# Ledger of designs, part 5: VHH binders against Malonyl-S-ACP:biotin-protein carboxyltransferase MADC (madC)

Target 1, 317 residues: Malonyl-S-ACP:biotin-protein carboxyltransferase MADC (madC), of Malonomonas rubra (o06926)
Amino acid sequence: AKWTELQDKSFLEATARERAVGIVDEGTFTEFCGPFDKIYSPHLPLMGEAIEYDDGLVAGVGKIGKKPIFVISQEGRFIGGSIGEVSGAKMVKTIQLASDLYEEMVSEKPDLPEEMRPAVVISFETGGVRLHEANAGLLAHAEVMDQIQNCRGRVPIISLIGSRVGCFGGMGFVAAATDVIIMSQFGRLGLTGPEVIEQEMGKDEFDASDRALVYRTTGGKHKYIIGDCNYLAADSIRSFRETTTAVLQKPMEEIETFRRIGSMEKIKEQIELVKLSVSLKPKDSMDVWAHAGNENPESLINMTLDEFLAQAKRLKA

## First folded at step 7 (VHH; framework vhh_8dlx_2)

Design r10I (from b3 with L105I)
Fold by ESMFold2-Fast, scan of step 7:
Structure r10I (fold): chain B 317 residues (1-317), chain A 124 residues (1-124)
Amino acid sequence: as target 1 above (317 residues)
Amino acid sequence: EVQLVESGGGVVQPGRSLRLSCAASGFTFSSYYMHWVRQAPGKGLEWIGYIYHSGRTFYNPSLKSLVTISRDDSTNTLYLQMNSLRAEDTAIYYCAKGTPLYEAITKGRSFDYWGKGTLVTVSS
């Protein structure tokens, strides 16, 4: 596929590889441990599962301008984007390579311009740990968190959440630990899947089969209003690319202030949201939107991105 | 011209340690980054790690606890120390004179000169 045509493709409908190729400059993406390397988890056939040579995770490096961009793009079409031995190792390796490149470049030239320093972009599409390989999946989550910690203040990490599967489970914590979260209105983000929420709260309180309710509580507009994502992008590769590019032009010191978790201030904000949920007892996102100062919260649902950004009031704005 | 000669391979029992050497000539060894890569039977090339001219090392995260790369610039020799060898470590091991990692990655060109390799077979 032509890169220019790819730019207009729905981010939601794109494959993981299309997202990775399209987020960086034309012709610059080089894939690590791709299908031609024919690496797969040997446990999957033993469990009666089909294999994919990329193990449902595209990893590589490209450029935005002069900046090296290490890309991780999860593929929800393969076992729900779940993280196993091979995919987990690829994710860890990719972040560590960005950190290693940063150390090499700064060692050679301590005053290297910020525009030439590496960054990481992660396109999330996963429910979390692959149960076929639970120990490897759990270890991968911990190792990824270690790599993110190593990058703080040195290599910015940007989360893209606009996929059909969304970002749930342990990967919700991983996304929260990155520097910036960019969502589309169709993206979904949570620390637990809708089925787990239903199990804990009961169907009367939260019905996972009510897709509109699930999207209202885990979707980009809601996450934007409560401060759980920093930016909204339209549903196209172009919009995610342009938003990512704009963010990466900011100084590192500014980028770090966007992080949802990883500072005492951000932890206090999470505590306040918990207190609000206990006090307000919202039945859905509309109650929270009204509390944020939106007089006609139902009208926000059908607004275009530009209309929404012009009118929506945020809890932390 | 550049010449790289790996040595130290052979048949090794599982659980043992092995140190590979690479003798370099034809260039100013102390001025270049040096890489180790391997190729197991039926697999593609797997990057192991590299070492700066300063002695700082960077490893493939999947291998970092099992290997150590070092260099002796006075003898133009690169080393790969491997510990707790397993059957899956059976491969041909190559040393390579490379561009800096950032140029190799971002320009799509990996490694400039390679040796013939040395075979390591891990079996009892």
Scores: ipSAE 0.000, ipTM 0.184, lowest interface PAE 16.5, mean pLDDT 78

Design r10M (from b3 with L105M)
Fold by ESMFold2-Fast, scan of step 7:
Structure r10M (fold): chain B 317 residues (1-317), chain A 124 residues (1-124)
Amino acid sequence: as target 1 above (317 residues)
Amino acid sequence: EVQLVESGGGVVQPGRSLRLSCAASGFTFSSYYMHWVRQAPGKGLEWIGYIYHSGRTFYNPSLKSLVTISRDDSTNTLYLQMNSLRAEDTAIYYCAKGTPLYEAMTKGRSFDYWGKGTLVTVSS
């Protein structure tokens, strides 16, 4: 599909590759399979077929304006987007490559304008570790966290959560460690305070098997109200692209303030949310929305994004 | 113009160590990552590793336990330390200037300049 037509495509319905191609400027996306072998030594005969396998993760580099954007786009249609050896290695190496490019560029030109410095965008669509490669998957999660830490204050990392499978398990913690989280109302993110409530209180107080309840507690509207995502985008590649572009125009010092687990203050805020959940004993996300100051929380469920953003009151204003 | 001159090759007994040098000129050496590559007689090029200007190193997994890459930016010199040399290590060794990383990614080339090479023969 043409890039212009791709812009109007539902982010939820898009493939991982469509999300990657569409999030950056037209014609700028260059996909890697194994970044280290393609970039460091593309002429050597030792490059193997296994390194070129997609493994349900699209990785590459493109641009937004003058800014190099390293893109990681997980594909939930392939083994639920689970992270294995190949996909995990691709994710780790792509973030490492962004950090390496930053070091090269700033070393050559310390006063390089911010708009020319690299950034990372991760479109999440995964339940976490691939069970049949569990050790490699767990190692990959740890290595991704190390790379994210290495990027702090240097390379901004933006999470996009709008896929059908959503972002769960260990990758929920990875997303929380990035600088900014952008969700659509159709995106889903776990593990948060609501999931902790179920573990502590049991199903009779909070039934996680109820699909509507789970959707309301893991969905973008709820995450926005409780402060677990920074921005909401409409369900289109264009809306995610425009929101990402606007965020990346902010100075690094401002971007750093959005992190969920990057500082002790942010961790304390999450602990307070858990304490509130325990004391409030909510049976539905709407109980939390009412506590945030929304007098008719049911009305928020069916609002358009624009209506919601104009009217919704956030828990931590 | 860019010049890279490798030295330190020669005949070495199996099991011994050898250190190769590469003298660089014609560019700001301290701003570029540098590669070592080798070519055994009748075979293609085999990438050994590279060192970033920060000192970070990346190695071919097949060789990483046998080699160490280092640099001295004050003398514009790149080094390759090789240990436990075997007959299979007989090759011409080249240093190469890394292509700026973004250009390498978008144009698909990792090296933009090479030295003439230095021959290492491992035999008794």
Scores: ipSAE 0.020, ipTM 0.426, lowest interface PAE 7.5, mean pLDDT 78

Design r11E (from b3 with T106E)
Fold by ESMFold2-Fast, scan of step 7:
Structure r11E (fold): chain B 317 residues (1-317), chain A 124 residues (1-124)
Amino acid sequence: as target 1 above (317 residues)
Amino acid sequence: EVQLVESGGGVVQPGRSLRLSCAASGFTFSSYYMHWVRQAPGKGLEWIGYIYHSGRTFYNPSLKSLVTISRDDSTNTLYLQMNSLRAEDTAIYYCAKGTPLYEALEKGRSFDYWGKGTLVTVSS
């Protein structure tokens, strides 16, 4: 696909590779095809059947301006974007490589300009751990968390959540540990899938088959209002690229302030949402939006992004 | 003519240490990044690490605790010190002349010349 046409493509409908190519500057994305050790040898070229070797996770490096951007883009079309041994290792090594590049650059230029600081961008599209590789998938989650910790204050990590499958399970915790979360209204984020929510609340109160209800509770507008994402982007590669670019122009010290503190902070917020459910008995996100101070929450559902951002009141910012 | 000649390989028992050397000629050794790469029988290449002309090193994270790369620019020699050798470290070890990692990533290329290799067999 032509890069300019790609910019106007729905982020939701795009492939993992299209999201990766489109988020960085035109012509700059170089995909890591196969094992990382092979990209360092001119004698071991990997041919364009990369999709058959990517294990549902596209990884590579490109640029935004002078800034090297290491991209991890999960592919929901491959076993629901689930994390296995190969995809997990690839994700871990991509983040590690960004950290290693930062060390190399600082070694040459201790006063490294922000515009040259490497960054990581992760486009999530996963339902969770790949069941037939569950132990490897769980280990990969832990190792990714270790790499994210290693990057703190050094390499900013930005989460993009706008894909069809969304970001659920253990990868929800991973996204929460990154510095910034950017969602579209169609993106979905949660620590549990819709079926788990349905089971806990009962079908009379929450029906997973009601897609509108599901998107209202896990979608970007809801996550924005309750403070589970930092920024909202429109459903286009362009909007995600522009929002990411704006964030990455900020000093590392400022970017760090957007991060939510660890899994314990997330657990505390989940407990507070459970308490709200018990006291308020909400039937969907609109009851929570009303509690946040929105006097006509149903009007927010149909607003454009710009209208929503101008009018919506947040429960937790 | 650029030449890289690895030496120091051989049979070594598990848990022991070994130091490999690479003698470089035909280019200004002190001006280049140098890499160590290995290939186990029937496996692909595994990048070990590289060293700047300044002596600063960068390693494959999975090998960082087990290896040390150093250089002696006065003798045009690159070294790989390996500690706590394991059976899985059995491989042909190559030194390679390369480019900086950031440049290699941007250009899709990391090294342009490498030696014939030296075999390390870890067995008892």
Scores: ipSAE 0.000, ipTM 0.264, lowest interface PAE 11.9, mean pLDDT 75

Design r11M (from b3 with T106M)
Fold by ESMFold2-Fast, scan of step 7:
Structure r11M (fold): chain B 317 residues (1-317), chain A 124 residues (1-124)
Amino acid sequence: as target 1 above (317 residues)
Amino acid sequence: EVQLVESGGGVVQPGRSLRLSCAASGFTFSSYYMHWVRQAPGKGLEWIGYIYHSGRTFYNPSLKSLVTISRDDSTNTLYLQMNSLRAEDTAIYYCAKGTPLYEALMKGRSFDYWGKGTLVTVSS
């Protein structure tokens, strides 16, 4: 498909490669390739070591305006998007490359404009660790978290969650550790505030299993109301691209304020939200939406995105 | 005027080592990453590796155990150390100036200026 037609395609129904190609400017996405006897890929030299095939994960680089965008796009059609040795290493190396290039570019040109500095975009579509490669998959999750930590304050990382498979398992924690989460109404995120707090503080300080189950609702509208995602996008590649573009135009200090985990202040905020949820003893998300100040929470279910964003009230500390 | 002058090529016996040099002038050498590239007779260009201005190196995985790239910014010189040379390593070896990193990444051009090359013939 042509890039302009691709823009109107459902993000939910798109392939990993279609999401990667469509999120960046037309004609700019270049996939990382395996070693060749010819200089075929202009980005192969910068990678140093390349992956032979996609193994359910598309990785490459493109641009939005002047900004280099390193793209990681998970493919749910390949073993449910599960993370294995090859796909895990590819994800780690892509984030590491963005971080390394940031350091070298700033060293080369200290006054390099913000708009020309690298960013990372990750489109999640995963059910978790690939069971027959469990040790390698678990190691990859830990290494990805390390690379994300290394990028904080330097290279912004944006999570896109709009796939049918969603974002579950250890990758839910990975998404929470990124700077910004953008979901569609149809996106699914298998992570709650309690789980995020436990990951950051450790279970001896905070045990997520003791918290209200209402926070386990996975849908985009619910995640928006409880503050587990920062932005909602319509179900199209165009909407995700436009939202991502708007976020990346913000100063780094502003982007850092969007993280759900990353500072003690954010953790304390999440603890207060959990306390509010527990006090409600809710049966479903409607009780939480009512507590957030929505007088007719059921009316929000069938609203268009624009109507929802205009009317929905979010939880307050 | 950017100039890159490779030297150190010649006929060498299999199994031996050889060090190539590249003398750079006409630009601020210490500000750019630098590449080595080769072309064997009848074949396309093969990227060997590069070195950042920081000194960090990256190599073609097929060659990384056989080569070492280094630089001396005080003399504006780039080096390629080759070990355990084989007949298949016969090629013209080119020094190439890296495109500024932002341009390299965005325009997909890793290097913008090359020397005339130095011929290495590995003959038994």
Scores: ipSAE 0.505, ipTM 0.721, lowest interface PAE 1.4, mean pLDDT 80

Design r11Q (from b3 with T106Q)
Fold by ESMFold2-Fast, scan of step 7:
Structure r11Q (fold): chain B 317 residues (1-317), chain A 124 residues (1-124)
Amino acid sequence: as target 1 above (317 residues)
Amino acid sequence: EVQLVESGGGVVQPGRSLRLSCAASGFTFSSYYMHWVRQAPGKGLEWIGYIYHSGRTFYNPSLKSLVTISRDDSTNTLYLQMNSLRAEDTAIYYCAKGTPLYEALQKGRSFDYWGKGTLVTVSS
């Protein structure tokens, strides 16, 4: 069955469209790309203009159960997945539409059931702002952050990080601002690409060509141990879909607690991580893993997801 | 039963202004987007704009400088203010209740339920 084939597909190797279609219920995804003149929606004129110029971002809406899911799925094959003016505008408008739907639903039914609350899912695949469009990209990052802020407590935003390019630069800040981060062990998350880290620290301290080192420092297992990633999923569309579904079944108040800076407890955890980095001056993620209480940190890098989750020790405030 | 009753149309000289009203009943007016659309003689439907329940407006770019949409939720009334009227503004003007946003996004239609309209004739 094509749906089963899509569900079993590697999330890492999937296209942006495959990730978007596969994360929601079968047959429910509608991409925002209808003919401008045939749609009498006040929201669609702006979306139509942006969509006429495809720059590597899929945006649309679908459902998980009764819950409307606004999907943003970045495509890494376009200039390493860097954010541009058109893709930035599509992200901004998609998040705003989710917020607008929430306001409509709550105005009609103030006690809106959690199962009907709209949500946003963002599949990241970007190295940051495009050099050719630096000013427009920086503005887009700021506008996306404004929309995320507007959604807090109203519309949960879930980050999916499992793509080949990963999530770096300004989009790393965007991901950190969302409510929940789901990564695979092959996903990568950071504020700076590996090459820039190598240039600043020197190859002896950080070798960007060392895949194992890069995955250990920016990968899902490391982010999970230090608390920068809330959930780990296996490398399949199915696993990301199932993890996303489970998270979205939680009440909004609980989802809010997963944000990196969502509570005093989370702030305290971040302060402790800063203190740890100052005192340990770790050269490898395994130094941090050992400090978290993992006796044989090297063994963690080869574990299956289930083995890792069963025995890995996390840092705590 | 949803009812929308437009009023305020009539004969207007070019260059003048007018305000159309739409009285809504049969639903919780304050919870819905509201649209204005028009149909000129021998032409198709032209969308004018909408007003969100928050008061935020979005207009057809071709008409943005010529119209203002407002609402009074205390009286369940929607308004369309038109300035600098031209002969080509001659049309039947309809107000319409917004389709729930999710349905609008899926179907490409942003409104349902509209009135019989009010005729505006711009002539000397």
Scores: ipSAE 0.244, ipTM 0.552, lowest interface PAE 3.3, mean pLDDT 77

Design r11R (from b3 with T106R)
Fold by ESMFold2-Fast, scan of step 7:
Structure r11R (fold): chain B 317 residues (1-317), chain A 124 residues (1-124)
Amino acid sequence: as target 1 above (317 residues)
Amino acid sequence: EVQLVESGGGVVQPGRSLRLSCAASGFTFSSYYMHWVRQAPGKGLEWIGYIYHSGRTFYNPSLKSLVTISRDDSTNTLYLQMNSLRAEDTAIYYCAKGTPLYEALRKGRSFDYWGKGTLVTVSS
């Protein structure tokens, strides 16, 4: 679609390709695999589902200013955004290419200006591992995590969560491992708290299933209040693009402070949320908001983004 | 300067009712939500519920139907009505001043000041 008109399109309603094209500068997006490539998982026929030509994931490179942006954009319309062999490999390779470019650039110019440093942007829209390709999907999650670790301190990775399907399953954990999470109020993010704590401390210390019973809201407002996302964007490609651009203008040192995983302070925040969950046993987010002293927890649901941010800023001051 | 003084505790028979009071001073009582919490011997703190400055109440689901929280802003007093008392209700009962939402969620404390408590012993 025409780039300028695409900027005003709902991020929630956009396709994976529209999100990828719109997040980078006009005319700069080059897709690694086109929609008519017959690259698809050989396991799909065994599931009795129609084969889609791009396996549910758009990957490519573009620019924001002078900065190369490696884009991964998941498509929830393809088997619920589930991760299989081909889509998993595309994610791994895209992040690896960003890291490889960084090494090449630093080798030539050890004094690399920050505005020329490569970055990765991942637009999540996934329900998790593709069941009939579970081993390949699980291996892909592990390999993606390995590539994210390889990028730390070198290539910033930004998560965008504003799609209809949201970000669930193992990809919720992957999003938590990135440097910055940007959500819209309509975005959905799950499995970021107790699962991360369970992984770090062991199942005997924390059982992730207890959290799933307690916290039922995965929305951007709740995630912003509890510190599980760093920024809220309006539901438009423009808003996500502008927020991403502003974040990427920050020095790498500052960007790293936003990361949810790998910080003792962030782990302490997650532990305190688990303690609240165990004590209160809330049925949904409104019970948590009410216990925390919000005068009318139902009002938060109906607030516009601007109204919500004004109130949240007063609470943070 | 913030002071919370609980009163009304004592020995009560199982199945009976008891009302606790909390006298608040040193802050604008009418502007804050207030909590009741308890601690049984040898156990951790158990949150009972709170009342917002608007009069709206929220309760621990495990204790709902057994307690009622109310307030009188003209006398800066918080109340906890307990009905159908049982042996496991034996505890020191504290009132506590509510913490702003950001601090409550991020620092893990939904209340920042509490009193010395009042002992309730339920025994036959």
Scores: ipSAE 0.000, ipTM 0.182, lowest interface PAE 18.1, mean pLDDT 74

Design r11S (from b3 with T106S)
Fold by ESMFold2-Fast, scan of step 7:
Structure r11S (fold): chain B 317 residues (1-317), chain A 124 residues (1-124)
Amino acid sequence: as target 1 above (317 residues)
Amino acid sequence: EVQLVESGGGVVQPGRSLRLSCAASGFTFSSYYMHWVRQAPGKGLEWIGYIYHSGRTFYNPSLKSLVTISRDDSTNTLYLQMNSLRAEDTAIYYCAKGTPLYEALSKGRSFDYWGKGTLVTVSS
């Protein structure tokens, strides 16, 4: 597909490969271990599962301006975007390559300009660990966290959450550990899928078939208000690309201050949010929105992105 | 303070069944989902499954027909029932505390504490 046409495509409806190609500058994306390399998990055929040669994870490198961008784009259409042996290894290695490139660049030019600093962009679309390969999936989550730690203050890591499947399970924890989270209002982020929450709490407390309730609770507007998401983007590849580009123009020192769990201040904020959840026992995200100072929470649901950003009050403001 | 103590391990003959227990203390057990994970000698961690506070279970498909996870909230105890044990089931078995329900929607955490484990050796 033509890159200019991809810019106007819904981020929610796009494929993992379309998101990867579209987030970087036209013609610059080079895919690692793609379908033509025919790398896949040996465990999936043994368990009677369909295979994809990219193992449901697109990885590669491109550019935004002069900046090398290492891209990881998960594909929810393949086993719910679950992380297995091959996909996990690809994710780990891609982040490691960004860190390695930074070290090589700094060794040649210690005063490396910000516009040349490598970055990692991860488009999440996953329900978590692939059960067929749970050992490898769990190990991959741990190894990804190690690579994120290795990038601290050196290579910014940006999370994009706007896919249909969203970001759940252990990968929600991984996203929280990255420097910046960008969501659309249709993106979903959490540990447990909405259907499981309904089962646990009961349909009267949480109706998973009520898409508005689900999106209010796990969606970008709610995550923005409670501070679990740093920026909101409209539902297009262009909007995610423009937001990512603007963030990456900031100095590394500023970028790392946006991290959800990277500082003592952020830890204190997380503790206070947990305490608020316990004391309020909110049944709907609108209860939390009201507590944040939004007098007509229901009006926020139908606002455009620009209207929402102009009017919404945040817990972490 | 959070404590998880696994028990019920030991030497067991192939083909037999074994039930492991995990005694939990220091938190409101009924509010958390719980995990079982194992590690065979010289191998990586293998997730076995978890049970929500409602009693719903999710298993590693490779192990689903061989294991059952249950809980008794009145005694703060988590159980792992294993059937038709084989030599390859020899491992240290760990109990792990899952994310509290109030955090499930917002924090994206799988589990935060685990016990020291109990060794199961399957041999003749």
Scores: ipSAE 0.000, ipTM 0.115, lowest interface PAE 21.1, mean pLDDT 75

Design r11V (from b3 with T106V)
Fold by ESMFold2-Fast, scan of step 7:
Order: sequence, then C-alpha cells, then structure tokens
Structure r11V (fold): chain B 317 residues (1-317), chain A 124 residues (1-124)
Amino acid sequence: as target 1 above (317 residues)
Amino acid sequence: EVQLVESGGGVVQPGRSLRLSCAASGFTFSSYYMHWVRQAPGKGLEWIGYIYHSGRTFYNPSLKSLVTISRDDSTNTLYLQMNSLRAEDTAIYYCAKGTPLYEALVKGRSFDYWGKGTLVTVSS
C-alpha cells in the first residue's frame, strides 16, 4: 500500500508500476501521459491521460537524491510483455527526454554537478516484438538503440532484470547496449528463450520446465559469472533500488567502464570467454565454475547471494 | 522584462509559403527551448512544435510535413516556416518561452510566457 511496505515486495512479483514507484525516492514518481507532444499542449493535464496511454509500459520521471531518473518499466502481464508501436514510442521518447534535459541543464550550468546529472533506468519484462505490430516494434528497437548511443558519456542508462518473463530477443540486445546491467538470481536474460532452446536441442538435452537448469543458463548468477551482468541484487524492490542508487553515485567516467565492450581489455576478456565456451562446450555456469577449480559446482545454485558473491570474486579473478 | 514579439503575419494565398519571426528579449534566449502555438477562429489552442537550444526540433505529427522551426541565437530570433498554406491554417500564431523541462514534466506546464501573436489569414 505504502512506499515503505513496497520496498519489501518481491521485484519478481511486482507490477511494472510498483517497480517504477519503488525504484525512485518516495513521492517523486510522475507518470507521463499521452503522446509526448501532449506534454507541450496548454490544454492537456499531464497526468489526466495516463490511463489512455497504458500499453504495457510505464514511463515517467522521479528522483534519487537530486538526480532526475527517467524510468521505463515493462509489464509482462500485458500481452506477455511484447513490444508494440505505442510502447516502443514511449521508450524512445523517454530516453530522448532524458538526453534533452541533460542538454538543458548543461546549457544553463556548464559545471553541472555529477549528482544532478539525469539518468535512465529500464526495468525489462519482455519476450520480444508484438506479432501484428512487428515492423513498428522492430523499428522501435532500432530507435531505442540509437537513443542509447546518443546518451553515451552524457546520461547513464541502467538495466534492471528481475521480472518473471525476463528479457529476451531484441530487448536482450537493447539491455546489452546499456551502461550497467543489474540482475537478481531469478532474472532471466538472453537472445533466445528457454522454450525455443528446448525446441531446437530436444527435451533430453534442455528441459525448459527444469527451473534449476533454466536459472543456470539464463539467470543472474550465470550471467554474473560470464560477465553479462555487472551487479546482483536480492529479489526485492529495496535491493534493486539500493544497487541502482550505489551505481548512480559513481561519476559517468566510471560507469562507462561497466559496459561489456568498453575497452580493449573488456574485448580481450570476452574473446577468452568465447574461446573457453568453444573448447569446453559448457552447458551452463556449473561447467565454467568447475573449470575455475570449484570442487562442487552444483552448490552454486543453492548458495545465498552473499555466499555466491564471495566465491564469484575468486572465479572472476 | 521578458518580451516576445511575433511578426510576419498577413494575408496570403492558398498554396504559398510564409515565414513568421519572433524577437525575444529580457532573458538568455540561447538557454531556453521555444514553442510555436496557434489558435484558429472559434477553436482551441493547437501546439505546433518546439525547438531546443541545441537546434533539435519536435513537431505536432499533424503538422510535421508542413512546418519547420528554426532559431538564430545571435539575433535572439525564433522562426516558423510554413509551406503549402491552406484556409484552415488561418490563425493567430504565438511564440512561447518554454518552462524548464523537468518542471514541465512534473508540474504539467510547458510555457511561462507568450507573445501577443501575429495573425495569418489564408484566403484567395
């Protein structure tokens, strides 16, 4: 009901709106209404059209401290979390607004304090494009990527992946292009969903109904080990909020180092991981863990977050 | 102190082009985004578009192919270029100083000052 109670809610079970409201400071989230050109209409109240604008994606602005946070929160309960024309346009315009605000702030104050720099937070919950809107959805993916590129070095973009549907398909590419990826162990991230992997490989090789196997191959612990996510959060709105806040307190120069391909050293690291995957043909993170010398890779799944992070530091070094 | 003075209106024939100007003073023009808005006789206000201090523009989709907004920060002047004018483009055209973007997003207010307008009549 209240914001403090919302903080203890499972991020996995939360609605898109609950994730948006809970990630920013109490009372600061303002949801956008109508097409974004309507923000400039003298006759339309911003909040009055929010219901008409609801197309499975919540977009708005709030604050963390002094920092304006533009929030995009996808909703899996609406048409399975697919991307359509309206929801795609909302994502593009929200990122453009963050970039525009940054330009306005720097124009008025060239020595803009880092703590006042706008940021974008995207909570992913989508399996891909909406079938009957496929062309518009694919165009929106491309335009979102363009906006992310335009924000590099100026406006940090943080991905949150902890929803039940997860982040698959074209939106997996979008998440990979952001500056920082934060996942819970229950988050799912990939270019191909588990059900499609089962169809291609056969159930004996990959059973999509095997919850543990799915989390070993697309989950946060696996993605953290192979370098596909930067931070792990517990499954609560509070944990995602605290992790996001800590990341956003860093200067932009430091945040840029978290991208998968941000330097030659990161590129070399990815090449070595690809070589390892080819030579060992690992099925999931347990094989990588075993190669790193862990005597009981099966225990990875059963570890608490704290236990896992302590051991993962040795694995990643 | 803040002043916006629109000019360039008048009677024009259908199908012709017209460029409106807005002279700004009393504030740091180069630091603000600016809007064009119009009001046809007997109708409500219709937002045309805005231009950011960087030169980036955003238009009402219904008018996008017919108008271009530009600015000259060296002369504190805002422009609206209109092409293929129609009888329904007859209106009083206003330029407006934008509210700081974050404030507009949170409070729902886009303008903090308007000019008195310039009349455009499209008639044969």
Scores: ipSAE 0.389, ipTM 0.624, lowest interface PAE 2.0, mean pLDDT 77

